# VHH binders against q89az9, part 4

Target 1, 320 residues: q89az9
Amino acid sequence: MNLNGEQKSAVLLALVGIDKAIEILKELSIQEIENIAKCMSYMDVISSITADLVLSEFCNEVRINKDQNISFINNNFIISLLKKVLGEHHAVLLLDKFKNQKNISDNIKKLNLINPEKIVSLIKGEHPQIIATILIYLNRNHAANILSYFEDNLSLDIIRRIANFSSLKKLGQEEFVKIIDNLINKYQNSMLNQQGIVTAVELLKLIKRDQETKILTKMFSSDKVLAKRIKTKMLEFSDIINLDDVYIRRLIKVFPLYELSEIMKVEKEEFKKKFYKNMSLENTNLIKNYCSKKIFISNDLIQKKRNNLLNSVKKILYNS
Below, E stands for the ipSAE of ESMFold2; O stands for the ipSAE of OpenDDE; V2 stands for 0.75 times the mean of E and O plus 0.25 times the DockQ between their complexes.

## First folded at step 1 (VHH)

Design a23 (framework vhh_7ubx_2)
Fold by ESMFold2-Fast, scan of step 1:
Structure a23 (fold): chain B 320 residues (1-320), chain A 128 residues (1-128)
Amino acid sequence: as target 1 above (320 residues)
Amino acid sequence: QVQLVESGGGLVQPGGSLRLSCAASGFTFSSYGMTWVRQAPGKGPEWIATISSGGSTMRDDSTKGRFTISRDNAKNTLYLQMTSLKPEDTALYYCARSGEFSDAEIQALFEEYGMDYRGPGTQVTVSS
């Protein structure tokens, strides 16, 4: 992990102990102390290896047990340090401010890790001002991807609100925090529901095929929606080669030839023959010409293309 | 967070051998292609070898036959077995979680946004 100067200073101060840290901090400006304290309050855990690197850079004699991590989650050290340097009143105000800022920052970091498509599904019902505010706090690339899912009129409204944005008033800040918390909770609940389906699929794959077939057939007659969700989740890329030729022909009609060519470049001969058998000689020759070239694509892109193909198969088999 | 850590470098005599290791964490290692690249002092980065998620390998012609890329998905570890080392092989060796080996992709690994896709490197010095 790459640490900046303020983060390294925070680690060093934690390692030297409260009494020595106070002596060091008294030589710094109030602004410098606040910046370091802010970094300390945001840091959760520092590994002993990272701590040793920080110590070596400052030629410090303090040795930390290399089998243990250093934690800033327990605020006892920070609270004691700030109270002694800044006084009780200012320390309490500063800690409250940093706690609130850390909670907002952590929640925004979580949103930056959620796929744009999922965020759109979670926020599409929100007021344009709230959507605009969320996009302001997200990474620019992530926000741009999310924005691309909205229609022109809504996108215009959102951009106008972003351009005219100054700062949230206290009431708006309180509501914004609640909205962000609710979005994260909805995402976590969605993941929990997905885990239930994943667990069911894993169990079905482990039982005898006859039992699996009987359970899915009965489920299809009693709960078609659940049966389709489970069947869709059970389908793997390796299953494509075993599909009836009718489905391969339908897939070829709807799936872009360029993407299919990229997939064919890395697939086994048996897989290729299954598709070539079900397409025109003209299209077969186009794909073979592409495969003969020395152009390599990233494994991330190949996996994305394979997932696109699998999703097209799922759409043909299970979506009406 | 995604983390890649190279090890196994050092000083070696011409004609010697080294095995480099890259410990990966923070992502599903078995799902990604992995690449070895190197950068000699005063030169741009150079692609060495790529191994796909399925185990297929591609190597630069200049090192083909001397270097072998492999992976152990159970240990989340990438390897580069180097034999018949030459002074011209002296460089910092980096592992990366990208299957692309174009000049643009390799160069991108050394820009700010590429830092999350590669390790800090391990030094290999070939000299008598």
Scores: ipSAE 0.000, ipTM 0.093, lowest interface PAE 22.5, mean pLDDT 72

Design a24 (framework vhh_7pa5_2; at its last look DockQ between E and O 0.04; V2 from the best seeds 0.00; counts 0 for: pae O 6.7 > 2, placed apart)
Fold by OpenDDE, look of step 2:
Structure a24 (fold): chain B 320 residues (1-320), chain A 125 residues (1-125)
Amino acid sequence: as target 1 above (320 residues)
Amino acid sequence: QVQLVESGGGMVQPGGSLRLSCAASGFTFSSYAMSWVRRAPGKGPEWVSTINSGGGSTSYADSVKGRFTISRDNAKNTLYLQMNSLKPEDTALYYCAKDIGSEEAVSLMDYLDYWGQGTQVTVSS
């Protein structure tokens, strides 16, 4: 049973009913009441097993129906309970706070699952303070990855804001909820719009190459934007070696040399040659020197770097 | 931690003048644009004025243009607002804010934590 004391208490209070719960809560500090109430507000459905365990652990005073899921904590119960204990005004404020916090938490969970590049695209136009706030709530690794995509000056500003961050005010929380809701909505909408492209790409990959080429050529004549989107989406890392040297030269100009070196360390000679012929001797030597070093890079990190390179290539191709 | 402490408010008659001050600490004051924002009772926050980090550029809301003057002393980490020809409509709680230079940013005032407790300005006959 992975419930903490407050969660168990919340379950118990819900099970014993509002009258007994009120009596118990009256004996607690405001902070304790708040904590328990918060737990209650977050617990929509509790499994019968969990409930039974809690009851067994405390006192088998109330028998519960053996349903798979028990929904005995509802908003009305919580509201009534808090109003009786804290008064109408404080109860409402507290409930609003809980609602906002839950919303933030849920949306942050979603954001933590979204690709860093996509997150950047969603938030790059936001005020730096908002960006900073978002990053504060995200997982640290995820936030760090996202931060790496911003320009140096912006990154500095964001970090400064993070460092100076104290807390969101109540009204700030409300605003933040709106912002993150909007971001999530934008993401969802973008995903819906991209589903068609993804499907098209999947289909095109399955058809004969000649037919694919014909379709894309014709599409390019009628809808250049769509054709470019599809072509760029179809591009894989392994295709980079087959690109025209002009694109490789452009890539080298915009992609960090150190990161390229990391990729080259694990890539085949053909890949290396493709880049070396398109870069200065000086940079070539730098990469070669790096490759000679006994440095271990995780496969996951390498894949991330490959993806970064691929995305850079795609951007170049799309804008060409 | 960023701290902003506003002072200089008070009660004045219409046509009077006040000078507000904001003492800043907890950040490199000279690196940031600073603004004055005000909130009247029952109303949302209103942007008043902004000054860039170096003090060479200033902007004002139309409602205060020609009457108010924003300035700063980076050596003292202090922001100022000279208010002349005060009107009853200028009655508000005045806040010093970091990096709030537009009306849009004012909408996020409650979201941002870079402002002080404010200083009350009351203009009444």
Scores: ipSAE 0.019, ipTM 0.307, lowest interface PAE 6.7, mean pLDDT 81
Fold by ESMFold2-Fast, scan of step 1:
Structure a24 (fold): chain B 320 residues (1-320), chain A 125 residues (1-125)
Amino acid sequence: as target 1 above (320 residues)
Amino acid sequence: QVQLVESGGGMVQPGGSLRLSCAASGFTFSSYAMSWVRRAPGKGPEWVSTINSGGGSTSYADSVKGRFTISRDNAKNTLYLQMNSLKPEDTALYYCAKDIGSEEAVSLMDYLDYWGQGTQVTVSS
């Protein structure tokens, strides 16, 4: 692991101890002290190997007190150092400044851990300039994956904005932090809601059928939206045949005919009749023609297509 | 000399529709992305929608997605906002803005340049 000059300086100052570090820092400009303090705030741990490498590099140039060997750098050390060097007022202002930068970094780290598809759902309603700014601050691989979910024209617009980006000034950084915080909060609320619904569905599947029906019926009367969401989440492929014809007709309009044909090839006659009843004669004949062909589809592919159909059903029921 | 003139606002009942227009002059309209921004009484500016220079890419704030449609006519140097299924929450002064990007942005709203005088939209029954 190679350290840059500012990181090496930060490790060296930590190793020499507070009193000697103060003497060195007093000879630096406030901007130089700020840069070193910022590096120190992000270096919460140093290994003995890293410490030895830094000490070895400076052994011939600067006399270092090896007795002041710090195995980790913490906030209390940095705070004490800055207060002694800059005075309490300037130290507080500087600490507030880089604490804000650390908060941005922590939230960006959280976004880098979130699935790209989920981030797209969170940011697709933002102005393209905001989307571009978010992607600039994310890991390149993660940003590229997110960008791949946008249509070509929007992706082009975003890339042009990234190419022309300079930097965010203080006010822009403050506004950006608020946007990132709101996105993280929106994601956390979404995760909690998804886990809650999943838990409710799992519990309902484990109780007696009679009790499940009574609970859902009462819930439908008091909270129709929640009841609909839970019922939709509980839907299985075998339930499709019991859906009202209205939903089958909507499904046929949005689901690809060729995928439906593949599913129909392996399904029972009762399932086929339910769909044929709700289709045009032309489309019914096209599916029957496909079903008469000696084409064999793998179980994995059939399962995937069945899941696609079930997901389309769930979307229709949720939006109805 | 950049000039943007909004029109088409008015009073409408919830569920109604309005079409806003913005007449642009003083710059090469077809070379810039354009945006709609609104300001409700006592609130800060809220971005509504953006359309790229060629009209092929559009973006919308979540609050208006599926209800509003942004479009442009580069031959007439005119930007439009078709507003359907209007809600009381849509009550605001609506501005069109030239999108200049982030070249020297001091705030996130600095990517939008030269707001016109605005056109008032009031949704009430």
Scores: ipSAE 0.136, ipTM 0.661, lowest interface PAE 5.8, mean pLDDT 76
Fold by ESMFold2, look of step 2:
Formats: structure tokens, sequence, C-alpha cells
Structure a24 (fold): chain B 320 residues (1-320), chain A 125 residues (1-125)
């Protein structure tokens, strides 16, 4: 509830109207005017309670209508105010600067919340200068995590560009706005596409098996990429034994050996044979030794580990 | 004025090869890293490869790694891109770009302002 002086000033100026606001602003420094304008650009709605609090600190000779429940501050009010104080050219330039800075700030906040691995997939094809610029504006821990996904030569290039980065000028700022807007749009489309695939999989699992097969077969003929994504998402644990050996070898390289050992302890010999065929003698012996031990693993825990293995398989197949 | 003129594009079948060239003028070519960038139809620009000013350090986008080789000849002020095992998804306008200088501060503006006019590469039967 506690408003700072700039926020109180923004509320008061909105309430007294543009002519009186100009008289007040002319007594302030350019920096103070700029700070108040930033506060006004972020204010959408002024409540009657807020208006009453600010007005009680002003004086009794000022009375303002307090029934307004919609945004009183808009771009036309701000533009008119700045035009009269600073002149039309400088007012437009200042408002464009704040608009771009707000857009960048808002979108950077969104990027800081996105999984680093997903951000890597979104920016992987961008020029290293663009990657460097994005990383400069992100949270330092987040940026460091993202950077760790790049190969050594590219990481060196990106770090060199970060170290030499000077600033975003106005034209570069406008282009950077477009770049980060596009990245967020790609992320949102990826999430919507994922939701659609999940829905399709749920529907296909509810229909009869023979009808499911007919639909998927026809889809493979007309849209192989979509059909492959749907089939991968439908994959069950029992299907792992039927994978080509190349995928099993890739899985073994990525999946923790100790968790694989726990899964192997409870699985059928045909399942174990598929994996042993594709791993070193040393690793095979380690797993066989673990399987020979009389260790109990709860059904809930083993189901979780089986699901982890299945998810790793899905990642390998989807990203192939 | 910085001038970059790409050449060597054309139409090839999948699996074919092309060698792109970029003639540079209007700046000290040997003092700057250089990049190749491409634009496929209906898509934004995609970075392809970068080579440092001396030619000793190169980097590649994952989509082209192992198939494309960037090189330069500082005596001729020329940048090259050898493209092997071409795929239909390599179809694009290919641009060379002046990149960062060894002694100059770098901004996003330096990268965005110094592109060539491009050469078309089309991979289709």
Amino acid sequence: as target 1 above (320 residues)
Amino acid sequence: QVQLVESGGGMVQPGGSLRLSCAASGFTFSSYAMSWVRRAPGKGPEWVSTINSGGGSTSYADSVKGRFTISRDNAKNTLYLQMNSLKPEDTALYYCAKDIGSEEAVSLMDYLDYWGQGTQVTVSS
C-alpha cells in the first residue's frame, strides 16, 4: 500500500488534469519528470482509495472526482504533458525509449522463467552476437546455465562478445525488441503444439486398438512427422525392447547406470538381454552384480524409475 | 562504405556441393571476424558460421556442422563457405556479414548494419 514519492506524484498529476500538471512539472528537473513519466506509463487504474490517500496530503483547495474506476492515465495524456514541457520531438523520443525499455524488461522477465534447455533450443540458430546480447540481459545464474549447453568454441565466441559489448543504441534496441518478441512467440507456439499432441494422444488411447492402428497407419502415409511425434508420445514401457539397437546405445550413454541397474533387477531376461547386447562388459558385470543382490525396491519407487527411463527414451526418439 | 558481394550460389540436387564467395571492400578485412547467415523462405535469419580475423578459430551452427567449412583469404579480402552434402533445408539466401573487430567495441548494431546482398542457394530435384 505504501506509495513512493514518484508514485504519489504520478497519481496527483493524473487527478489534477493536464494544465495544472504542466505547471507543477515545470518546477521539477528533467530527471524527476522522466521518473514520474515512467511511473505513469506503468499505471493502469487509480482506485478511489489511492486517490483519497494522495489528495489528503495535498491541500483542501483541491477537489477531484473520486468515482473513477478505469485507467485515467493513457498515452494521449502523457504525450500532451511531455509535449508542453519538453517539445513535441523530445516527447516522442522519450516515450519511444520507455516503450522499448518496458517491452524488453517484460520479455526478459518471461525468459528468466523459461527452462534453460528450452531457451537453448530457441536460440541455437541465432548469431552469436544475438545470443550474447540475450545473455547480457538475463539473470546471471540463468545465463550461466544456458551458456553451459554450448560447445567450447561457440561458448568462447559468445563470452568474447559479452566482454566487448558496448550498448544497445535506439535502432539496435528496436531490432532486439523484435528478436525477443519472436523468441517468446516461438516458445508459446511450442507450448500450444505440445498441448495439441497431448490431446490427440489421449483421444487415440480411448478408441479401439484396431481403429487406432488404422488412423496412425494412414497418418504415416500423409504426415510422417506428426505421426512420429504422436507415436512417440504414446510409447509405453513395454515397447522399449522393440527399439533399434542404435537408440538403446544412445539411451545407455545418457541414462544413469545406477538407476538402470535398479530397473534391470525387476525386469524380464529378454529386456536385460536387449541392453547387455549394447553395453560394455564392465557395465554389464556391474549391473549383473547389482541384480544378484537381495535388495528390496518398493513398487512405487520402481514405477517412478521405469517412467524416468521411458521419458528418456521419448526424448531420444523425439529429438532424433 | 562497407561492401560485401556474395557469389557462387545456384541450383543443386540433394547431396551436392557448392562453394560460396564473398568479396569484401570498404574496411580492413583482416581486422574483423566474418560470418555467414542465411534466410530460408518464410523464416527469419539463421546464423551459419563464424571465422575469426586471423582464420584460426571457426564455429558452426549445429544444423551445418560437419558439412560446411568456413575459410578466408585475407590477401584477397575474400570469405568462403564450402557447402557439402546439401539438403533441401539448406535452401536459402546466403549472406556474408562483417562481424566484430579485434580492437573495437561491439554492439548489436555493428552486426546488423553490415550484411551483403546475398546469393541464392536452392537444393531441389
Scores: ipSAE 0.161, ipTM 0.693, lowest interface PAE 5.1, mean pLDDT 77
ESMFold2 (binder alone), look of step 2: mean pLDDT 79; pTM 0.792

Design b01 (framework vhh_7pa5_2)
Fold by ESMFold2-Fast, scan of step 1:
Structure b01 (fold): chain B 320 residues (1-320), chain A 130 residues (1-130)
Amino acid sequence: as target 1 above (320 residues)
Amino acid sequence: QVQLVESGGGMVQPGGSLRLSCAASGFTFSSYAMSWVRRAPGKGPEWVSTISGSGGSTSYADSVKGRFTISRDNAKNTLYLQMNSLKPEDTALYYCAKDFEELTQMSPEDIASLLSGDYWGQGTQVTVSS
């Protein structure tokens, strides 16, 4: 809503019309024209209210297009203006440059909002030069957090590339925009896919048990991959106690007894009995011995170990 | 007095194997879980593996699962670590420790402090290079 001097100048030029704007811009330096054009390219739509405020500030009596919203991109105003002032070739090059710079700026703002750990997951396969370029454009604290996830040799390579960075040429900017767009799309698609599965799981949990079973059984025969994803997402830690003894015995053979001991220290007696029933007396005594000790285990570590056990269950039941 | 003496380290090329030993004294060895912890150059200490007092159960860090095997001989009061398919990333000073439960609950800084005490030995150096 608050416009700077360049933005107000852009609005005013649009309002006086193309012919008069050309005459005004011809009196300006190339740099001044580029600054105004860049501003116009970054502005999407200007409301008639904002246009009237700009006109009021400059005490103009003649108003052109003030009752219409102003779009510098969609109305071809910038294209027509720059072509007539700078010529066809120079205008096209300048517009391409501004488009690429705007796309980079918009995508960088999105990346600054994404958790550093997730960004690492998305970019760890990219060439070090691309990683370096991304970090240069990000907020310094955000970039530092991302860099801390990389191993020493890669971090050194990235820092050297950052230190030697001067600028991206047009081809480099175009390629960089494509890479950043791909990363943002991968992030958005992963979120959408997770939300869809979560929604399906929540709905299935709310319907009648017989209908749920019928749907999952039919899904298993028609779309095995989807059925597997939904089944694994539906499995909760509380479900472990309801597993058949065969699966508990299989789980005990593959899951580390010490981690199981840590979990048992905080679980209810019914959970412990289910496991003790399915393990050797020797192993039962080892777990009971550990549980009798006054050893502190943080909530974070307990949750991590619970997730490890649940993941082992998922592997046994669903993940081939 | 609890004493732990590590041995068996050395230089090996990537893909090679080494077996580490830890001779324990000063406590009832079979009554305590035992662990291996390592410190790589320029890094904090990292828990590697643990084994129950009876030897009936084991646990491993994700970075070594499938490659390392922990075992013990309670009659000889000795702990072992069989290391196969060694990688340059496995280069570190390796220590054995009593009371794995405590080590699992500690920060890297706290574990480093524990490693500098008389309770722990000098460790044994493993270097994987070609």
Scores: ipSAE 0.000, ipTM 0.090, lowest interface PAE 25.0, mean pLDDT 74

Design b02 (framework vhh_surovatamig_d1)
Fold by ESMFold2-Fast, scan of step 1:
Structure b02 (fold): chain B 320 residues (1-320), chain A 130 residues (1-130)
Amino acid sequence: as target 1 above (320 residues)
Amino acid sequence: EVQLVESGGGLVQPGGSLRLSCAASGFTFSDYAMSWVRQAPGKGLEWVATIKQDGSEKDYVDSVKGRFTISRDNAKKSLYLQMNSLRAEDTAVYYCARSWDDLASYTPEQLVELFEGDYRGQGTLVTVSS
């Protein structure tokens, strides 16, 4: 078996022993350490013949430098040794493989750090086979959380595809890299666009309401998508009490009564009156009975319920 | 709940043909223009074709004109895309989408809105490969 330069480096570090390998690794960049560690993790048992060949190459490089009357090895010598061992053609191929493997690893790490709900928004339009493949490569807990956002039938389809997965073919690996890169680019572009929208919202909140209304009205005429995104971002929980009764009645029809009762337990009387005015006496009494009970609800749970209510309002106002 | 379910995707040889279907529910199908949108591996969403509410007018992206035909059956609440003379570059996940306009070329911003909203189905994969 022929080994590439990174694999030879991994073998050499294994041969020098753990204590000395750690000392050498401390002098390398984080990227170089990751590459060598990956090679070590993916390598099969190395034959004694292959190990001897790697050791012989290293000893020859040491002998050549020894002849120059300088016997100590520094970080530059080790790096130079790795470059010499690679050879031109193999170095190019290895750099290309490293680039692809690094891109996959980096992008998987990025996806593992992104909120599951956000990832669902990015991948919900992808074919179930692509979704299944993404989940296979993510951390198990993260993949499980993402899977929980899908409908039962789709989740069943995805799990069946995962269970039947054997490996990606070479062409499939290349396409998967492209898909992951595209998803990360969409996420980064979304983040840049969200930052711009956040800035626009902050500026609009600082100007007079009359000017804000005029700007947004003109924007609806020229760019409806942008106007909707800005309006959606501007809407806060405190704005709900100022909605017309028509929207409150529509909201009550679609929002679960038990979640509303949990929110009502901590809200001010003015907020409660706005809703009670627009609901049946029976439902009003059910909520009042719940509010009279000494039930402790965490701040995190209340905030989640408030966000659910606000999202329902946004759907009623801006989605058809 | 608006539901759009695509079907008919699969593996096909270059120069081959494939017919995609979309079943709609949860809204009055005949009140909306309908579109096909695709996403090729590693690329953004691309509008493919739109058909008016009554089927009287159709529009296509230049790359598929003469090869693809969009049609609808309002009684069956179904949308179709007949794909002929398929090319490797037609490889994509194909989505049907509910449109608010009669006939329009979608801007990238409008395609993003369709992607983020409930106006698009889950998709069907078309792979054109020898």
Scores: ipSAE 0.000, ipTM 0.074, lowest interface PAE 26.6, mean pLDDT 72

Design b03 (framework vhh_7zox_3)
Fold by ESMFold2-Fast, scan of step 1:
Structure b03 (fold): chain B 320 residues (1-320), chain A 129 residues (1-129)
Amino acid sequence: as target 1 above (320 residues)
Amino acid sequence: DVQLVESGGGLVQPGGSLRLSCVASGFTFSSYAMGWVRQAPGKGLEWVSDISSGGSTGYADSVKGRFAISRDNAKNTLYLQMNRLKPEDTAVYYCAKGYDQIMELDDEAIAYIMSTDYAGQGTQVTVSS
């Protein structure tokens, strides 16, 4: 168990009990009281081993819990302690600081678990100062991965802001808490929407085709956005050949020619004709030349390339 | 390291005046833009005014013609002269340090707060009869 002096002090005060803790805190500066109280607000459980380690560093005997664990999270203990030491006014102000700091910590843990690509999609529209602040509070490796998704000019601006950052004060912390709460809510809502759409797609795939068609057609007239999302999720690689030539032309403009060449090497002649019809003679000849070479690509690599193409199609259909 | 200590707030009647002060330490005061932001009870943050290192000033529409921001680089002190105070000016006023010589956003309080350092608890201004 790795405990600093402030954490050990917090453990000791909890073990001593409220009456003795008040007497001890009265001898400390406001800054020292704030630091210890902040540590107490983050301590959920103390093991008997941790309590023993703290007690062994001090000569005085204090009461210990026979249970393996002691909880610090009792708000009434912290509130009563601070009110008696600092008075009502200062106790309220200090508790507001702890509440905001704890919320930041919890939400940062959640953000560290979210894939960098998803975080980028959530924050790309935020002010560079907000992005910089988020990256400061994330794990360094995670922050670096997120930063790598941004254009060079934006990355420069973000790094400059990070370099000039000292700390968030009360107002900055309060606004930051609101911002990261909103980001977490957006992420959760996105996940809930995805689960609902997945369920709808699974149900539609299980009903008869004529009923599916009727439902989707009626949905397209009443809720075009929802119908488009469901159709996009239902799209499979085999559907690409049936797309209108307009979409094939858009796809060719955004999808890497070399990657397309790799896919073409294993696809049916009908699939190849659909694409060749919609591309320049120069590009058609480049692909045909690649396909004539005896280069063997692993099944796994081909499936990844096919998934990349399908995802590009989904982006074109969803956004258009 | 950066410390900003606000003072000068208090209770004043509508139409009255107050002068807020902010004493800065821990950085080269003269090299940075400085500003004032306020938060009324139960409301969000509102940018009030800023002043560049060169002395250029900006004001929120709600305070133009009534408030005057100034700085004394020799004393590391920022001021806000508030005249013809209204009940709607009731708020906690916070002193803010910019990240460079010029404030980035003068009309967006949230971005402004996020781009500046605040050291103190602010100073309470109450306009009431």
Scores: ipSAE 0.000, ipTM 0.296, lowest interface PAE 12.1, mean pLDDT 74

Design b04 (framework vhh_7ubx_2)
Fold by ESMFold2-Fast, scan of step 1:
Order: C-alpha cells, then sequence, then structure tokens
Structure b04 (fold): chain B 320 residues (1-320), chain A 128 residues (1-128)
C-alpha cells in the first residue's frame, strides 16, 4: 500500500488517539479537516506493518504491537472526533457528503465498464444536461466515444453544457446518484431481457420451418426491431450455405480473403462450391492454393474466423 | 427531443387560485427533479419550487404558504397549485429540469441554459 501525504496524516491521527487528534485538527482549516476526514472514511483496515512504516517515516518513537491491525473506518471514532471539532450537525453533513461522493464514484466505475453503444441507447432520450453531466464524470476516452454517436446539434449542445459546468451542489449530487442508479438498473433489466430473446429463438428453432417463417414475417411487419434481434440471434454458421448468391457476393467483397481461406481449409465441398461460383477465378485459385498447403490451424482460431464470417453475414442481412 | 409544455395560466382576480401543468416528453420524467421558475415583466427570473424524483419539495419562502409543487409520474406531468394570488405573482411561468440550477449558476444563467429545454411558458396575470 503506497500512502500519500493525506493518508499518512490520517494514519498518524488515528494512532495518536482522539484527544490529541482533536488538538491537531483545531489548528487546521475546514478544508484540511475535510480532506483528512475523507481519507479516514475511505480507508479500511491498516496493517500494523503499514502503521509502523508511517511512524518510522515521521521519526516517531511510539511502537505498535505487530499482532494488532488498525481499523481506520470506525464510524464511532470518526463521528465522535468530527462532532467535537465541527459540531454534530456539520459532522453528519460532512460524512453524508463523502458517502454521496463514494456512490457517484462507484456508479461511474460501473458505467465505464458498459459498452459506449449500450450507454448511448440508454441515455439518448435523456435531457442534454444529464448527458453532459454523465460525460464529465466518465473517463475522457469513454466519454468521447459516447459523444461520437450523437448528431451535430445535440453534440454542440452537450459540449456547450460541459464547457459551462462548474460543479454539482449537494441536491444535484443526490439527484445525479438516483439518475445513475436508474441507468444501471435499465442496463441490468436489458440484460435480463436478452434471456427472453434466447428463449424465443430456442422455441422458434424447435417448431416447423413454415410456422417459423410465418411468425417472423408477421413480426417483421408489426415489430421490425424485435424481428431483427431474433433473426440475428437465430442465424448460425450452417445457414450461410443456404443464403442467396447475391449475399455471398456481397460478403466476399467485404470479408478478408485470407480469413476466408482459413475457413475454407476445414469446410465441406458444398460450402466451398457455394463460394467459388460467386468468386473470381483468381481469388478461387488463391484459396485453393492455400488449402493445398499443410498449414496447421488451431480449432480455437478456426472457430474465431467462423464467428467473424457469421458476424459479417449478420451485418449484411440485418444492419442495413 | 426534450419537450416541456406549460398550461393552466390566465387572468385571475386577487385572492384567486390557478393550477399550472407542465407536460414533459422526450426524457424519463420519473427519474428527474423538476422546477418551476417565473419571470415578471421587466424583472429577472425567479425560482419558485423544485420537486425531486422521490417527491421531496423545496420552495421559495415568499410563496411557500401559497404555492404547492407536485408531480404525476404516470402522466409525465408537473403541477403548481397557486392560492391567494397577488398582483405581484403576475409573470410568465416556466417548468424546467433543475440540473442547470444545481450547478453554480445564477437564475438568469439557468433560464438561458435551459431555454431550449423549456416550453414557451404560461402567462399568469393577477388583476382586478
Amino acid sequence: as target 1 above (320 residues)
Amino acid sequence: QVQLVESGGGLVQPGGSLRLSCAASGFTFSSYAMTWVRQAPGKGPEWIATISSGGSTMRDDSTKGRFTISRDNAKNTLYLQMTSLKPEDTALYYCATPFSYLEDMSAEEVLDFIQGYRGPGTQVTVSS
């Protein structure tokens, strides 16, 4: 654990004991007390070794029993100390402020782990001031990626709001926590809804093809978004051979020839024939030449290349 | 697209009552705090009241006993119930999100900043 100056000060105050800590804190500004209290509230258990190191660095002759670990997050100690220095009301408000800041930080960490495209889908309907505030708190690269999905007028509005932002007042911090919690809940509910799509796909694959086709056709006319989601989830590698030649020709234009060659090395003759009849003679010969070589390709790499090809097919069929 | 449409204003005599409504669309209304702000002729904008997503209210002391802010999340609608109206209550009333207000911004800056996200307002005129 590498301790900064504020953390070392917090450790020393905890080790000195409440009466002496109060005398020291009375000599500090409110800002300095807040900084130290923040460090204290964020620190958990400090090992006796770390405490000894801090004491050693400050040339302190007090030695702590090495069998003892020091708990720094004792609420009774922190509250009692702050109440005696700042008064009960101010101490409670300060601790609540730190808890709200922790909640914002934790929620922002969760948002930084969510794909930009997914965040856009969750927030594109939100007020631009909310979008701006979220982007201010996110990692800069993550925020820039999210911003890139918005149209020019909205992006201008968001940037203007970011440029004019100074800080969130206490009430604003409380509302922001609620908004971020709601966004995280929407994300989690969206993930749970994916299980429903999986179940629908599994059921559709078990019914007769004629019934499946009728259901999907009617769904495409009434709920195109749901129909696209189900169709993309239903498509398997084995379905590629049944695609119309127009799609195979389009796929060949956008999919890397070398990756296709790797896939072709392990596929059945019917699959190869489907692609060859839709390719130039030159490209067909290049693939046949590659397939004639004794090159080892791992099953993991083959499966990855197959998934790449399947994803390209999905984009051609459903993301137009 | 965020839209806020205020209604319910009009001419009312001193001592009368009015209920203002603000219909919200284009965002998740239930998740956000909402604010009522007014601007009297020749004066700057004045904050009236804010209601949190959970229903907690903050009100200006000068109107606290006469004005009540409330919301109906099922209808995406914000309300301001005004009683014992006085000539000095004559103003254009706007609804807005309080995010700009909760930044370190003046009331004038708040109204300027949210101008694109507030409706045209609803005029309240208190006159005999």
Scores: ipSAE 0.000, ipTM 0.276, lowest interface PAE 16.5, mean pLDDT 71

